# Miniprotein binders against q96jn8r1131to1294: the designs that were tried, part 73

Target 1, 164 residues: q96jn8r1131to1294
Amino acid sequence: TLEFLENHGKNILLSNGNRTATRVASYNQGIVVINQPLVPQLLVQVRIDFLNRQWTSSLVLGVITCAPERLNFPASACALKRAAWLLRGRGVFHNGLKICEKFGPNLDTCPEGTILGLRLDSSGGLHLHVNGVDQGVAVPDVPQPCHALVDLYGQCEQVTIVNP
Below, E stands for the ipSAE of ESMFold2; O stands for the ipSAE of OpenDDE; V2 stands for 0.75 times the mean of E and O plus 0.25 times the DockQ between their complexes.

## First folded at step 7 (miniprotein)

Design O1
Fold by ESMFold2-Fast, scan of step 7:
Structure O1 (fold): chain B 164 residues (1-164), chain A 96 residues (1-96)
Amino acid sequence: as target 1 above (164 residues)
Amino acid sequence: SDEYAIDFIELAIELAKKGDYKLAREYLKLALEYAKEAGDPELIAQILYLLAIVERLAGNPEKAIELLEEALKLAEEAGNEELAKRIRELLEELKK
C-alpha cells in the first residue's frame, strides 16, 4: 500500500492512513515522500485537494535517489543540491539547476482536483501523468532506487494519494 | 516567484555564516533568477548586494565592486534610499 513516510517537512500533518498530506503553516517545509521505491511501471498518483491563492508558486513533484527515512528536508525541494530530479512550473530541474525550460502543463496553474502521476518506464525514463494523460519522458535514465517526492509548496496545501 | 527567492536568500546567508561561500553564491544566483522572473527590481538589488558581500568575504573584491555598482543602479531606480546608502558606503571602502 502506498503511503507518505512519517519523515516529512515540519509543516506537514499526515491523515487518512498517511495517504493525505496537509501543510498546516506558511508556504514551505512541505516535502513528503512515498513509502516505497518508484519501481518501473508503478504509477504513483496524488490529487490536489486544496489551493491557497495567497501564494504564487505551487506544488513541485519528482524523485530523489537518496534514502528518505533519514533525510533532513530543506525548506523547499528546489533547494536539494544532490540526488533530486524535480518538476516545477513548466521546468525540469536536476539538483536545483533547470535542465528543461518547458515540459508538460504549468504546475503552478493546475486547479484543485488535478491528479498528478509519476511513473518510471522500462528504460528508466521518468514520466509525468496529468489527469491520466502521459506527458512523456521528463527525465531519462533515473538512477534506482528512487522515491517519489511531492513538495506541498506555496498554493498547494493538501494532496491525497489516489488509486485507479 | 518571491517565495523561492526568499528561501534561497535565507539558505545562502546561513551558508555564508558557516564559511561556505561557494554554495552561498550558487543559492544567491538561483535567488537572482527567481527575482528576475518575478520582475522585482528591489529584490534584485538586495540579492546583488548580498552576492557582493559573499564575493568580498570570499576574497574577490573586484567582483564585489562590479555587483555593488549594478545593485546601486537598481536600488536608486526602486527608490530604496537606505539600501543605496549602504551600497555607496561599501563601494567607498572597497575602492580604497
Scores: ipSAE 0.242, ipTM 0.608, lowest interface PAE 3.3, mean pLDDT 90

Design O17
Fold by ESMFold2-Fast, scan of step 7:
Structure O17 (fold): chain B 164 residues (1-164), chain A 83 residues (1-83)
Amino acid sequence: as target 1 above (164 residues)
Amino acid sequence: SKEEDEFKEAELYAKWALELLEKGDYEYAAEIYLLAAEDALEAGNPELAFEYARKAIELAKKSGNEELLKEAEELLEKIKEEL
């Protein structure tokens, strides 16, 4: 069963068998990582449960290729300078650098109830799924092993892992 | 590789920070300016790093994030040593 790791950002509280992550303070320190490597054929999905519109930006999701169990998480995923591929707003970022200006929907505007998914294809391409719809390859040839990451940043204060 | 190419990463971060500033995300913009300053310093441009770090400090103060402000001030001190 998919769960969020116990190693997470300082402002995260895990519940529902470690399948729900809630950010209980501020707007940052909200990084969570899935407990299993993202292998081809595995679709990892999270549902946006609660948005606080006090904040402007919203969640970030993507993958890291470093071991997450003992990682000291920075305040936000954008500060990850090693082995991170992230989707934020409409951009695709590698180690903090924007490598694609416009991909998929704007994550800052996804409403509560949106289901976001990450999947590797057989060629190592990272796909974003939105409400069951494959948005295409955001990043080709992701190194393995890699781990799915969600940053409950800004507006996004709660997500829950959901099965396909 | 051209020297200019090494500075482009810091410039891309700075452009992203401006986009965030336009959205009113002062704290996030400050964090990205810090990344721009670090990259400019690593690329051997402490003058550019100084400008970005100073922007990060001003935005961190505006956001009220004391921890981010401390990080920005510590980076500025390192940059000043290389000027």
Scores: ipSAE 0.013, ipTM 0.243, lowest interface PAE 8.5, mean pLDDT 82

Design O18
Fold by ESMFold2-Fast, scan of step 7:
Structure O18 (fold): chain B 164 residues (1-164), chain A 83 residues (1-83)
Amino acid sequence: as target 1 above (164 residues)
Amino acid sequence: SKEEDLFKEAEEFAKYALELLEEGDYEYAAELYLLAAEDALEAGNPELAFEYARKAIELAKKSGNEELLKEAEELLEKIKEEL
């Protein structure tokens, strides 16, 4: 059973058995992490429940390879300096360095109801799934163990874990 | 030391902010400069913190994020107390 960890950004409120994360204030401090490692073949999916169009940027998702249970999260996932592979807008980032300019749809424009998924293939490639459609390998050779991360930044104020 | 670690973090945040600025991501760049300013202030370098906070304000204005602008302006007032 997949849940969000109780260790999360300070503006997050967990509900629905820790399967729904709501950012209750501002535009940042909205990082949440899935409660178990992203192992090969596991598909972790979240649905965008609510977007506040007051903000320009939207959610970031990806993986971290550090232990998340007691991590002091920065205000934004973009501030993760080590052990982080992130999908933001159309870009793919490793520890703040852009490693791919255009991958998948623009995450800043995905509407409410969009289901976003992360999965590792048998070779350690990180895949993005959008509404059930595999977008391909965003990041090759992700070190393990790794943990799926969602940053409810800007527009994205609520997500819910959905099972495949 | 704590001051050395904070200074190093501030430099890393500022470096990432420059990369985001080159991409036109004003909102994220402003937030990273804000974090850099906080670390620089805590490290005992209010002059550097002031420079980062001014950049955060400029970029927050360009982003249209009023909440981020407010946070950056509040930090700048705290930094001025140490100058």
Scores: ipSAE 0.298, ipTM 0.661, lowest interface PAE 3.2, mean pLDDT 88

Design O19
Fold by ESMFold2-Fast, scan of step 7:
Structure O19 (fold): chain B 164 residues (1-164), chain A 83 residues (1-83)
Amino acid sequence: as target 1 above (164 residues)
Amino acid sequence: SKEEDLFKEAEEFAKFALEYLEKGDYEYAADIYLLAAEDALEAGNPELAFEYARKAIELAKKSGNEELLKEAEELLEKIKEEL
């Protein structure tokens, strides 16, 4: 079954059988990674459980191609300079470079209860799903193996893995 | 300490932002300066946070990204409350 890895950002507390991640301090140090590689057709989904409107930015979603089990996570996923493809706000980022200005909804404005999903298609294209709706290909031809990552940044203080 | 770790990370973000700025990547440079400003503020250094947020605003204006500009301006207002 899908779970968050025990290796995570230092402000994260895992509960509910490692299926719920809560950021218990500050606005950063909230990176979590799914315990299994994102293989083609696997849909990984998380639900936004709690938003703290004290902060302006919110969660980041994406994939990394480095081994996550023993990785020393930076305070923010946006600091990952290598092997990372990230969706933040309305942008798509690769290794620190913004490669798309406007893709999908603004992740900084998704309300509590929103279900966000990541899936690779058969050609290695990374798709974002929002409340079950496929937003299209955010990143073509992602190298494999890769791992789904959620950064509980800013407003987003809790997410839970949801089965499809 | 937590504050020392955040200060160090803020400096590292600022160096990363400068790298993107030198390549003409104004939008991402602004994004990373925002991260530097947030860390500096959390570290208890609102003066440094103000400097980074002001740079983020200038670069966001050059990038034409209005959403990023609004985020930078909102952070600057929050920083001003701590000064």
Scores: ipSAE 0.014, ipTM 0.286, lowest interface PAE 6.9, mean pLDDT 84

Design O2
Fold by ESMFold2-Fast, scan of step 7:
Structure O2 (fold): chain B 164 residues (1-164), chain A 96 residues (1-96)
Amino acid sequence: as target 1 above (164 residues)
Amino acid sequence: SDEYAIDFIELAIELAKKGDYELAELYLRLALEYAKEAGDPELIAQILYLLAIVERLAGNPEKAIELLEEALKLAEEAGNEELAKRIRELLEELKK
């Protein structure tokens, strides 16, 4: 059973058996990580439950290749210094640097109810799934082990893990 | 304001206080790109001003002057007279 780790950003509250993450303050400090490594063919999915339109940016998701259980998370996932590949807006970022300008839909505009998924293919390519539709390879040859990360940033105040 | 620009400005200030000028510059330049994408000239001017301070602390006064001159132009265009005043004071100090 997939759950969010109890080590998370300080503005996060976990509920629903650690399957729902809610950011209870501000716009940042909302990083959560899935409790199991993202192994090839495992599809990890989260549903956007609540958007606060007070903010302009929205959720970020991706992978980290460092051990997450005791990691001291920064204010936003894009401030992670190493070992992070992130999808933000339409961009792909590695350690805060944009490595692909436009990939898939704009994550800042996905409505409540959108289901976002991450999956590794057999060659180690990281795929984004949106409402069940594979958007293609966002990042090739992700180092393993790696862990799925969601940053409840800006507009996105709540997500829930959903089964395929 | 772009929330990412603000986050990276705060991180850069903390890094500069610790003497990590190279990382402070990196995060300020990331903040600058977010501010440019947001189309916020006042925030761009503020970031250029902070970059100039970091360059001065790193021992690069000529680079600091270039950044301050750009920041001053943008601060005046944005109507931020308080920022413009601070920039002029620092320019006078560095040009001596």
Scores: ipSAE 0.016, ipTM 0.415, lowest interface PAE 5.9, mean pLDDT 88

Design O20
Fold by ESMFold2-Fast, scan of step 7:
Structure O20 (fold): chain B 164 residues (1-164), chain A 83 residues (1-83)
Amino acid sequence: as target 1 above (164 residues)
Amino acid sequence: SEEEDLFKEAEEFAKWALELLEKGDYEYAAEIYLYAAELALEAGNPELAFEYARKAIELAKKSGNEELLKEAEELLEKIKEEL
């Protein structure tokens, strides 16, 4: 079954058999990565458990193409640059560039209980799923192998892996 | 061009950092200014990168985040080599 890797941002505490990630301090240093590569047709899902509305931005979802087991995670997923394709707010970002202006719902406003999913299709296209609904291809032809990443940034202080 | 796209992205992040600053989020604003500085440097604009990095240093000092301050100071030294 899917779990978060024990290598994670320094403000993260894992619980519930490494299926729940809680950010216990500040607004950053909250990157977690799924314990196996995101292979085509695998659907990785997380549920937003707790939002702290002290902060303005919220969680970031995406994939990284570097090996995560010994990676020294930066304070924010945005700093991963060329290794990361990220969904933040309503944008899709790669290497500091906004490659899609408006994709899916605004992640900064998704409420507690929202289930967010990542999946690669057979052509390597990265899909976002929101409460079971496929939003379409956010990023075409993602390099492989890649790994699903959640950055518990800002408002989002807790997520839990949810099986389909 | 790719450099023009990076420049526009740097400006967007700097605008976001200013909005965070207006809300009193000094640490968060410093982090986003630092990222904007990196993008400006990649865009081939070290003068703009210098402005953003200096702002990141100022805000990191106000926030008390020593790790962020160190990162901002290291980037500023790198930017100075391009000026």
Scores: ipSAE 0.017, ipTM 0.214, lowest interface PAE 7.2, mean pLDDT 84

Design O21 (at its last look DockQ between E and O 0.73; V2 from the best seeds 0.00; counts 0 for: pae O 1.51 > 1.5)
Fold by ESMFold2-Fast, scan of step 7:
Structure O21 (fold): chain B 164 residues (1-164), chain A 83 residues (1-83)
Amino acid sequence: as target 1 above (164 residues)
Amino acid sequence: SKEEDLFKEAEEFAKLALELLEKGDYLYAAEYYLLAAEDALEAGNPELAFEYARKAIELAKKSGNEELLEEAEELLEKIKEEL
């Protein structure tokens, strides 16, 4: 069963059998990682449970290729300058650098109840799913093993893992 | 060189900070300016690092976030040691 790792950002509280992550303070320090590698065809999904509109930007979603169990998480996913492919707003980022200007929906405007999914295809392409709809390949040829990451940044204060 | 790569990365982080500033996200913009300052310092450009750290401090103050302000001020003190 999919769960969030006990190793997470310092402002995160896990509940619901480690399937719900809540950021209980501030706007950052909210990184969580799924407890097993994202292998081809595995669809990992999270639902946005609560948005706090006092903040401007919202969650970041993506993969890391370093081992997450021992990782000392930075305050925000943008500080992962190695081994990270991230979706933020409308952009796709690799190790801090923007590699695509506009991909998928604007993650800063997804409402509560939105289900966001990550999946690797058989060719190693990273796909974003939004409410069950495949948005296409955001990143080709992701190195393996890789791990699904969510940064509960800004507006997004709670997410829950959802089974497909 | 490593220094040239770090300098380019610092400039890209500063560009991303400006994009966030334009959309009104002062907190995220400040975080990117801190990343730019760290890379500029490591690239051997403490003067540029100082400018980026000062921008981060201004944005942290504007945002009212005490933890981020403290982090930015700590980095600025480290940069001053290299000036």
Scores: ipSAE 0.711, ipTM 0.862, lowest interface PAE 1.3, mean pLDDT 92
Fold by ESMFold2, look of step 9:
Structure O21 (fold): chain B 164 residues (1-164), chain A 83 residues (1-83)
Amino acid sequence: as target 1 above (164 residues)
Amino acid sequence: SKEEDLFKEAEEFAKLALELLEKGDYLYAAEYYLLAAEDALEAGNPELAFEYARKAIELAKKSGNEELLEEAEELLEKIKEEL
């Protein structure tokens, strides 16, 4: 069963059997990681439950390829300078640097109720799903094993893991 | 060279900081300037690192976030050791 890992950002409170993550303070320190690595047949989905529009930017979604159980997370996912492929706004980032200007929807404008999904295809391509619809390959060849990561940044104050 | 790569990376973080500043996201812009400052310092350019850290301090002040300001000020003090 998919759960958020107990090693997470300091401002996160886990609930609902570790399937719901809430950022309970500030604007950052909200990194959470899914407890199982991605494999081709596994679709990891989270629903955006609560947004606070006073902030400008919203959640970051992506993967890390280092072992997450004892990793010391930075305050924000933008500081993941190795082993990370992330989606922020409309951009795709590798190790903190932008590698693509536009992919999929703008994450900063996704409303409450949006279901965001990640999966690997058989070639190691990372796919984004939005409300059940495959947006295509964000990153063509992600090393395995990798884990799905969400940074409850800025606007995004709560997400819940949901089943396909 | 490693120094050339770090310098280019610092410039890319500074460009990201400017993008976020244009959107009015002072918190994110400050975080990106801190990343730029760290890379510039590691690249052996403490003068550029100082410039980036002072920009991060300015933006952290504008954001009103005391924790980020403290982080930026700590990095500036570390950079001064290399000047």
Scores: ipSAE 0.848, ipTM 0.923, lowest interface PAE 0.7, mean pLDDT 93
Fold by OpenDDE base, look of step 9:
Structure O21 (fold): chain B 164 residues (1-164), chain A 83 residues (1-83)
Amino acid sequence: as target 1 above (164 residues)
Amino acid sequence: SKEEDLFKEAEEFAKLALELLEKGDYLYAAEYYLLAAEDALEAGNPELAFEYARKAIELAKKSGNEELLEEAEELLEKIKEEL
């Protein structure tokens, strides 16, 4: 069963069998990691449950290749400087730096109810899914094992892991 | 060298901050300037760190986030000790 790990940002409260993450304070400290590593053909999906529009920006979605159980999370995903491939807005980032300007839809404008998915293909390509639609390869070759990461940042205050 | 890498990283973070600023995202822009300031300080360039920290403070104020503002101001004070 897919769940968020107990090792998470300090403003996160887990519920619903650790399948729901809620940021209960401020705008940051909201990083969560899914327990099972991504393997080819496994689609991991989260639904945006609640947006607080008093803040700017929104969730960050991606993967990390370090051991998540022992990771000391920074306040926000943008400060992950190693073993991290992230999607923010329309950009793709590696270890904090932008490697692609425009990819897929703008994550900052995804409304509540949007279902975002990550999937590795047989070649190690990381795919983004939006409401069940494959948006293509965001990162062509991701080291394995890797874990899906969600940063509940800015507007995004709650997400839930959902089954495909 | 490590210092050179930190310096380059600082510049990249500053560029990202500027892009976000142009879009009106003051909160995230402030955070990136804060990261840039930290890198510049660690790289041994307190003057550059000072500039980035000041930008972070300015944008934190515009964003209305007191927590971020406090963090940026604390960093600025640390930087001043190295000037």
Scores: ipSAE 0.386, ipTM 0.751, lowest interface PAE 1.5, mean pLDDT 93
ESMFold2, look of step 8: ipSAE 0.836; ipTM 0.916
ESMFold2 (binder alone), look of step 8: mean pLDDT 91; pTM 0.922
OpenDDE base, look of step 8: ipSAE 0.210; ipTM 0.617
ESMFold2 (binder alone), look of step 9: mean pLDDT 91; pTM 0.921

Design O22
Fold by ESMFold2-Fast, scan of step 7:
Structure O22 (fold): chain B 164 residues (1-164), chain A 83 residues (1-83)
Amino acid sequence: as target 1 above (164 residues)
Amino acid sequence: SKEEDLFKEAEEFAKWALELLEKGDYEFAAEIYLMAAEDALEAGNPELAFEYARKAIELAKKSGNEYLLKEAEELLEKIKEEL
């Protein structure tokens, strides 16, 4: 069963059988990782449960290709300079470098109740799903194994893993 | 060396923050400048760290994120101790 890994950012509290992640302080230190590798055709989905509009930016999601069990998470996923492909706002980033200016909807404006999904296709392409709709390939040829990551940054203070 | 790697990373963060600034993303630019400042300080360059932290404070004020502003001000005080 899909759960958030026990190793997470220091401001995270896990609940609901490790399927709900809440950021209990500040605007950062909110990285969580799914406990199983993102294998082709596995759709990992999270629902945005709570947004605090005190902040401007919102959640980041993507994949990392390093082992997450003992990783010292930085304050923000965007500080991951190695082995990371991230979606933030409308941009796609690889190890701190913006590789696509505009992809999918603006993640900073997704409302509470939005379901965001990550999936690898059979060719290793990383797909973003929004409320069940495949947005297309954000990143081609993602190395495996890789792990789905969510950064509860800024506005996004709570997410819950949901079944497809 | 560790210091050379940190200095290079600080410069890459600063370049990225400038790109975010050009796009009007003040909150994120401020956070990336804070990362640049921390790396520059750790690399043994408090003068560069001070410059980046000052930028972060400016942008945190523009963003309206009071916690980020507080964090930036705290880092600036830490940097001043090394100057």
Scores: ipSAE 0.015, ipTM 0.363, lowest interface PAE 6.3, mean pLDDT 84

Design O23
Fold by ESMFold2-Fast, scan of step 7:
Structure O23 (fold): chain B 164 residues (1-164), chain A 83 residues (1-83)
Amino acid sequence: as target 1 above (164 residues)
Amino acid sequence: SKEEDLFKYAEELAKWALELLEKGDYEYAAEIYLLAALDALEAGNPELAFEYARKAIELAKKSGNEELLKEAEELLEKIKEEL
């Protein structure tokens, strides 16, 4: 069963059997990681439960290739140095630099109830799924093992892991 | 509006980086300035992005983290293309 790891950002509270992550303060310190490596064809999905429109940007999704169990998380996923491929807004980022300008929908405008998914294909391509629709390959040749990450940044204060 | 929102986040990150700098955490401050530079560049403000990237380079040098320095220098080159 998929759960969020107990090692997470300072402002996160886990509930619902570690399947719901809530950011209880500020706009940052909200990184959570799935408890199992993202293996090919595993679809990891989270639902946006609550958006606080006091903030302007929203959640970030992606993968990291470092071991997450004892990682000292930075305040924002975009500060992860060399081991991260992230989707933020409409962009795809690797190690803090934008590698694709327009991919999928704008994550800053996805409403409550949106289901966002990450999946590796058999060739190591990272796919984004939005409400069940495959958006295509955001990142080719992701190194293995890798781990799915959600940063409850800005507007996004709560997500819940959901089954396909 | 979205560009304004990204600019606001760059400014908030830069404030946080200043706080880290005051605490002497050069490596972390450099990382946050790097993030601020990226957000400023996304907001369409390469001049501000350039200033933040320069601060990231300075602090990465003080941190002794050669890989972070390399990343900050690579970002600065991308910012120069927009100037």
Scores: ipSAE 0.011, ipTM 0.221, lowest interface PAE 8.9, mean pLDDT 82

Design O24
Fold by ESMFold2-Fast, scan of step 7:
Structure O24 (fold): chain B 164 residues (1-164), chain A 83 residues (1-83)
Amino acid sequence: as target 1 above (164 residues)
Amino acid sequence: SKEEDLFKEAEEFAKWALELLEKGEYEYAAEIYLLAAEDALEAGNPELAFEYARKAIELAKKSGNEELLDYAEELLEKIKEEL
């Protein structure tokens, strides 16, 4: 079964068999990574459980192509300048640079209960799924192996892995 | 070019950091200024990177976050090597 890795950001507490991640302090240090590579057709889904609207922005989703088990995670996924493809707000980012202005819904405004999914298609295209609806290809030709990452940033203080 | 894209992104981060500073979010603003500094440095503008890193150090000190301050000071040393 899918779980969050025990290597995670400093402010994360894992529970529910490592399937729920809670950020217990501040607004940052909330990066978590799924315990197995994102192989083609595997749909990884997380549900937004709790939003603290004290903060301006919210969760970031994406993939990294470096081995996550021993990574010293930065305070924010946005600080990953290598081997990272991220979805933040409505933007798509590669190694910190915005490569698409508007893709899918605004992640900063998704309510509690929203289910967000990541999937690679057979051509290596990274797809975002929102409440079961495929938003299309956010990033073509993602290198493999790659690993699904969630940054519980800002408003998003808790997510849970949910089965398809 | 990559340098042009990085410079634009640095300006956007700096703008966001200023908005956070106006809201009294010192630690958050410091972190975003560091992202602006990194992009400015990578874009080949160490003078601008130095300005952003200095702002980040000031705000990190004000926030009391020692880890953030250490990171900011480390980045400032890298920037100085390019000046």
Scores: ipSAE 0.015, ipTM 0.305, lowest interface PAE 6.3, mean pLDDT 84

Design O25
Fold by ESMFold2-Fast, scan of step 7:
Parts: sequence; C-alpha cells; structure tokens
Structure O25 (fold): chain B 164 residues (1-164), chain A 83 residues (1-83)
Amino acid sequence: as target 1 above (164 residues)
Amino acid sequence: SKEEDLFKEAEEFAKYALEWLEKGDYEYAAEIYLLAAEEALEAGNPELAFEYARKAIELAKKSGNEELLKEAEELLEKIKEEL
C-alpha cells in the first residue's frame, strides 16, 4: 500500500496511516516522499485537502533519484541541487534549474480537491495527471530507481494519497 | 536573528545563482535568482524579493530569453504590490 515515508520535512505531521501529510508551521520544510519507487505504470495520486491563502505559491511535485529514507531534506524541494525533477507553478525544474517554461496547469492556482498524479510511461517519461487527465510528458527518460516527491510549500498545507 | 533565519533559503538560492553567474551562464543564473525572489516573497520579505527579481531581469535580458524576461518582469510587478 502507498504511504508517505516517515522521513520527511520537519514541519510535516503524518496521519491517516501515513497517507495524509499536514504542514503544521510556516510555509516550507514540507517535503514528503512516497514509500515505494515510482515504477513504470504505477500511478501515484495526491489530493489537495487544504490551502492557506496567506501564502502565494503552492505545492511542488516530482521525482528524485536518490534514496529518500535517510535524506536530510532542504527547506524547499527546489533547493535540491542533485537528482531532482520537479513541477512548480507552470515550470519544470531539474536540480533547481528551470528546463520548461509552461507545462500543464499552474500548480499555484489548483483549488482544494484537485487530484494530482505522477506516472512513468514504458519509455521512462514522467507524466502529470490532473483530476484523471494526462497532461503529457513533463520529463523524458527519468533515471531509475526514482521516488515520487511532494513539497507542501506555501499555500498547500495538507495532501492525502488517493487510490486510482 | 529569527528574521535572518527565516530568509536563509532565499539567500542560499541567491548564492547558487552567483555560482552560475561566475561560470558566465546568464540564463541559469537568472532562473535561480527568480527562485530566490519567489522564496523571499513567500517568506514575507518583499524588499529582498525585489533585489533578486531585479537581478533576474538584468540577467534574463543578457541571456536573450524573452520568455524568461517576461516571467521575471511579471514577478517584479507582483512584488511591487507587496512593497
């Protein structure tokens, strides 16, 4: 069963059998990682449960290719200088550098109840799904093994893993 | 101070941008300065965000990337509303 790892950002509280992540302080230190590698065709989905409009940006999601179980997480996922491919706002980022300007919807404007999914296709392409709709390939040829990551940044204070 | 600790992430992004600037990569440096500006704005420091966004605009102009320049200008306008 899919769960968030017990290793997470310091502002995260896990509940609901480690399937719900809540950021309990500030706007950062909210990185969580799924407990299983993202293997081809596995669809990992999270629902946005709560948005705090005090903040301006919102959640970031993507993959890392380093082992997450003992990783000392930075305050923000975009500060990962190695082994990270991330979706933030409308951009696609690799190790903190923007590699695509406009992909999919603006993640900073997705409302509560939005379901966001990550999936690798058979060719190693990373896909974003929004409310069940495949947005296409955000990143080609993702190295394996890789792990799905969600950064409860800014507005996004709670997400829950949703089964397909 | 607590205020300095709060803005540390933005400052770390800015340091990272300087590394790319030293390598002569204006486009990468501008992109990271945009991240620094966004982080500073999110942390509640629009003055710091303004400094980083201005640097991003200058470097985006030198890079010739018009989409990046437009993004930087849009962020600067957003930051000005918070000042």
Scores: ipSAE 0.012, ipTM 0.288, lowest interface PAE 9.1, mean pLDDT 84

Design O26
Fold by ESMFold2-Fast, scan of step 7:
Structure O26 (fold): chain B 164 residues (1-164), chain A 98 residues (1-98)
Amino acid sequence: as target 1 above (164 residues)
Amino acid sequence: SPEFEEAMREAELYIKWFEEALKEGNPEYAEELLRLALEQLKIAVEIAKELGDPELLKRVVELLRRLAELAYEHGFYEIAEEALKLAIEIEKEAQRLE
């Protein structure tokens, strides 16, 4: 059963059997990580439950390649640098570089109820799924093992893991 | 305030990454980093106002002016103008609170 790890950003509260993550303060310190490695054929999905338009940017989705169980999480996923491949807004980012323009929808404008998914294909390519639709390969050849990460940044204050 | 220090730290990180993005030939990402820095500084302004602390507002003004200068130097004029306008407004407010 997929759950968020008990190690998470300090503004996160887990509920619903560790399947719902709520950011209870501020706009940052909201990183959560899935409890199992992202292996090929596994589709990890989260639903956006609540957006607070006090903030401008919204959630970041991606993978990390370091062990998450005892990681001291930074205030935002962007600070993970080389350990993370991130989807933010319309871009794909790694180590302070925008490695892809205009991939998938603008994550800063996805409404409440949107279901976002991450999946590795058999060649190690990272795919984004939006409301069940495969957007294609965002990142080729992701190092493994890796773990799915959600940063409840800015507008996005709550997400819930949903099964296919 | 921990929240104020976090907003300031995030803004400084985005400004640092802005310079790295330019060196690596990615002006679109650099522009986004400037916008992210400006948003963090707007958050810092709101926190400083709630605390009623003119010294915190002055710290935000200093970083807003540096952001505006960097943006202007590299041709991001709209962001530079927005940051400078905000810096002037917040500087006046800090002076009134003293």
Scores: ipSAE 0.013, ipTM 0.347, lowest interface PAE 8.1, mean pLDDT 86

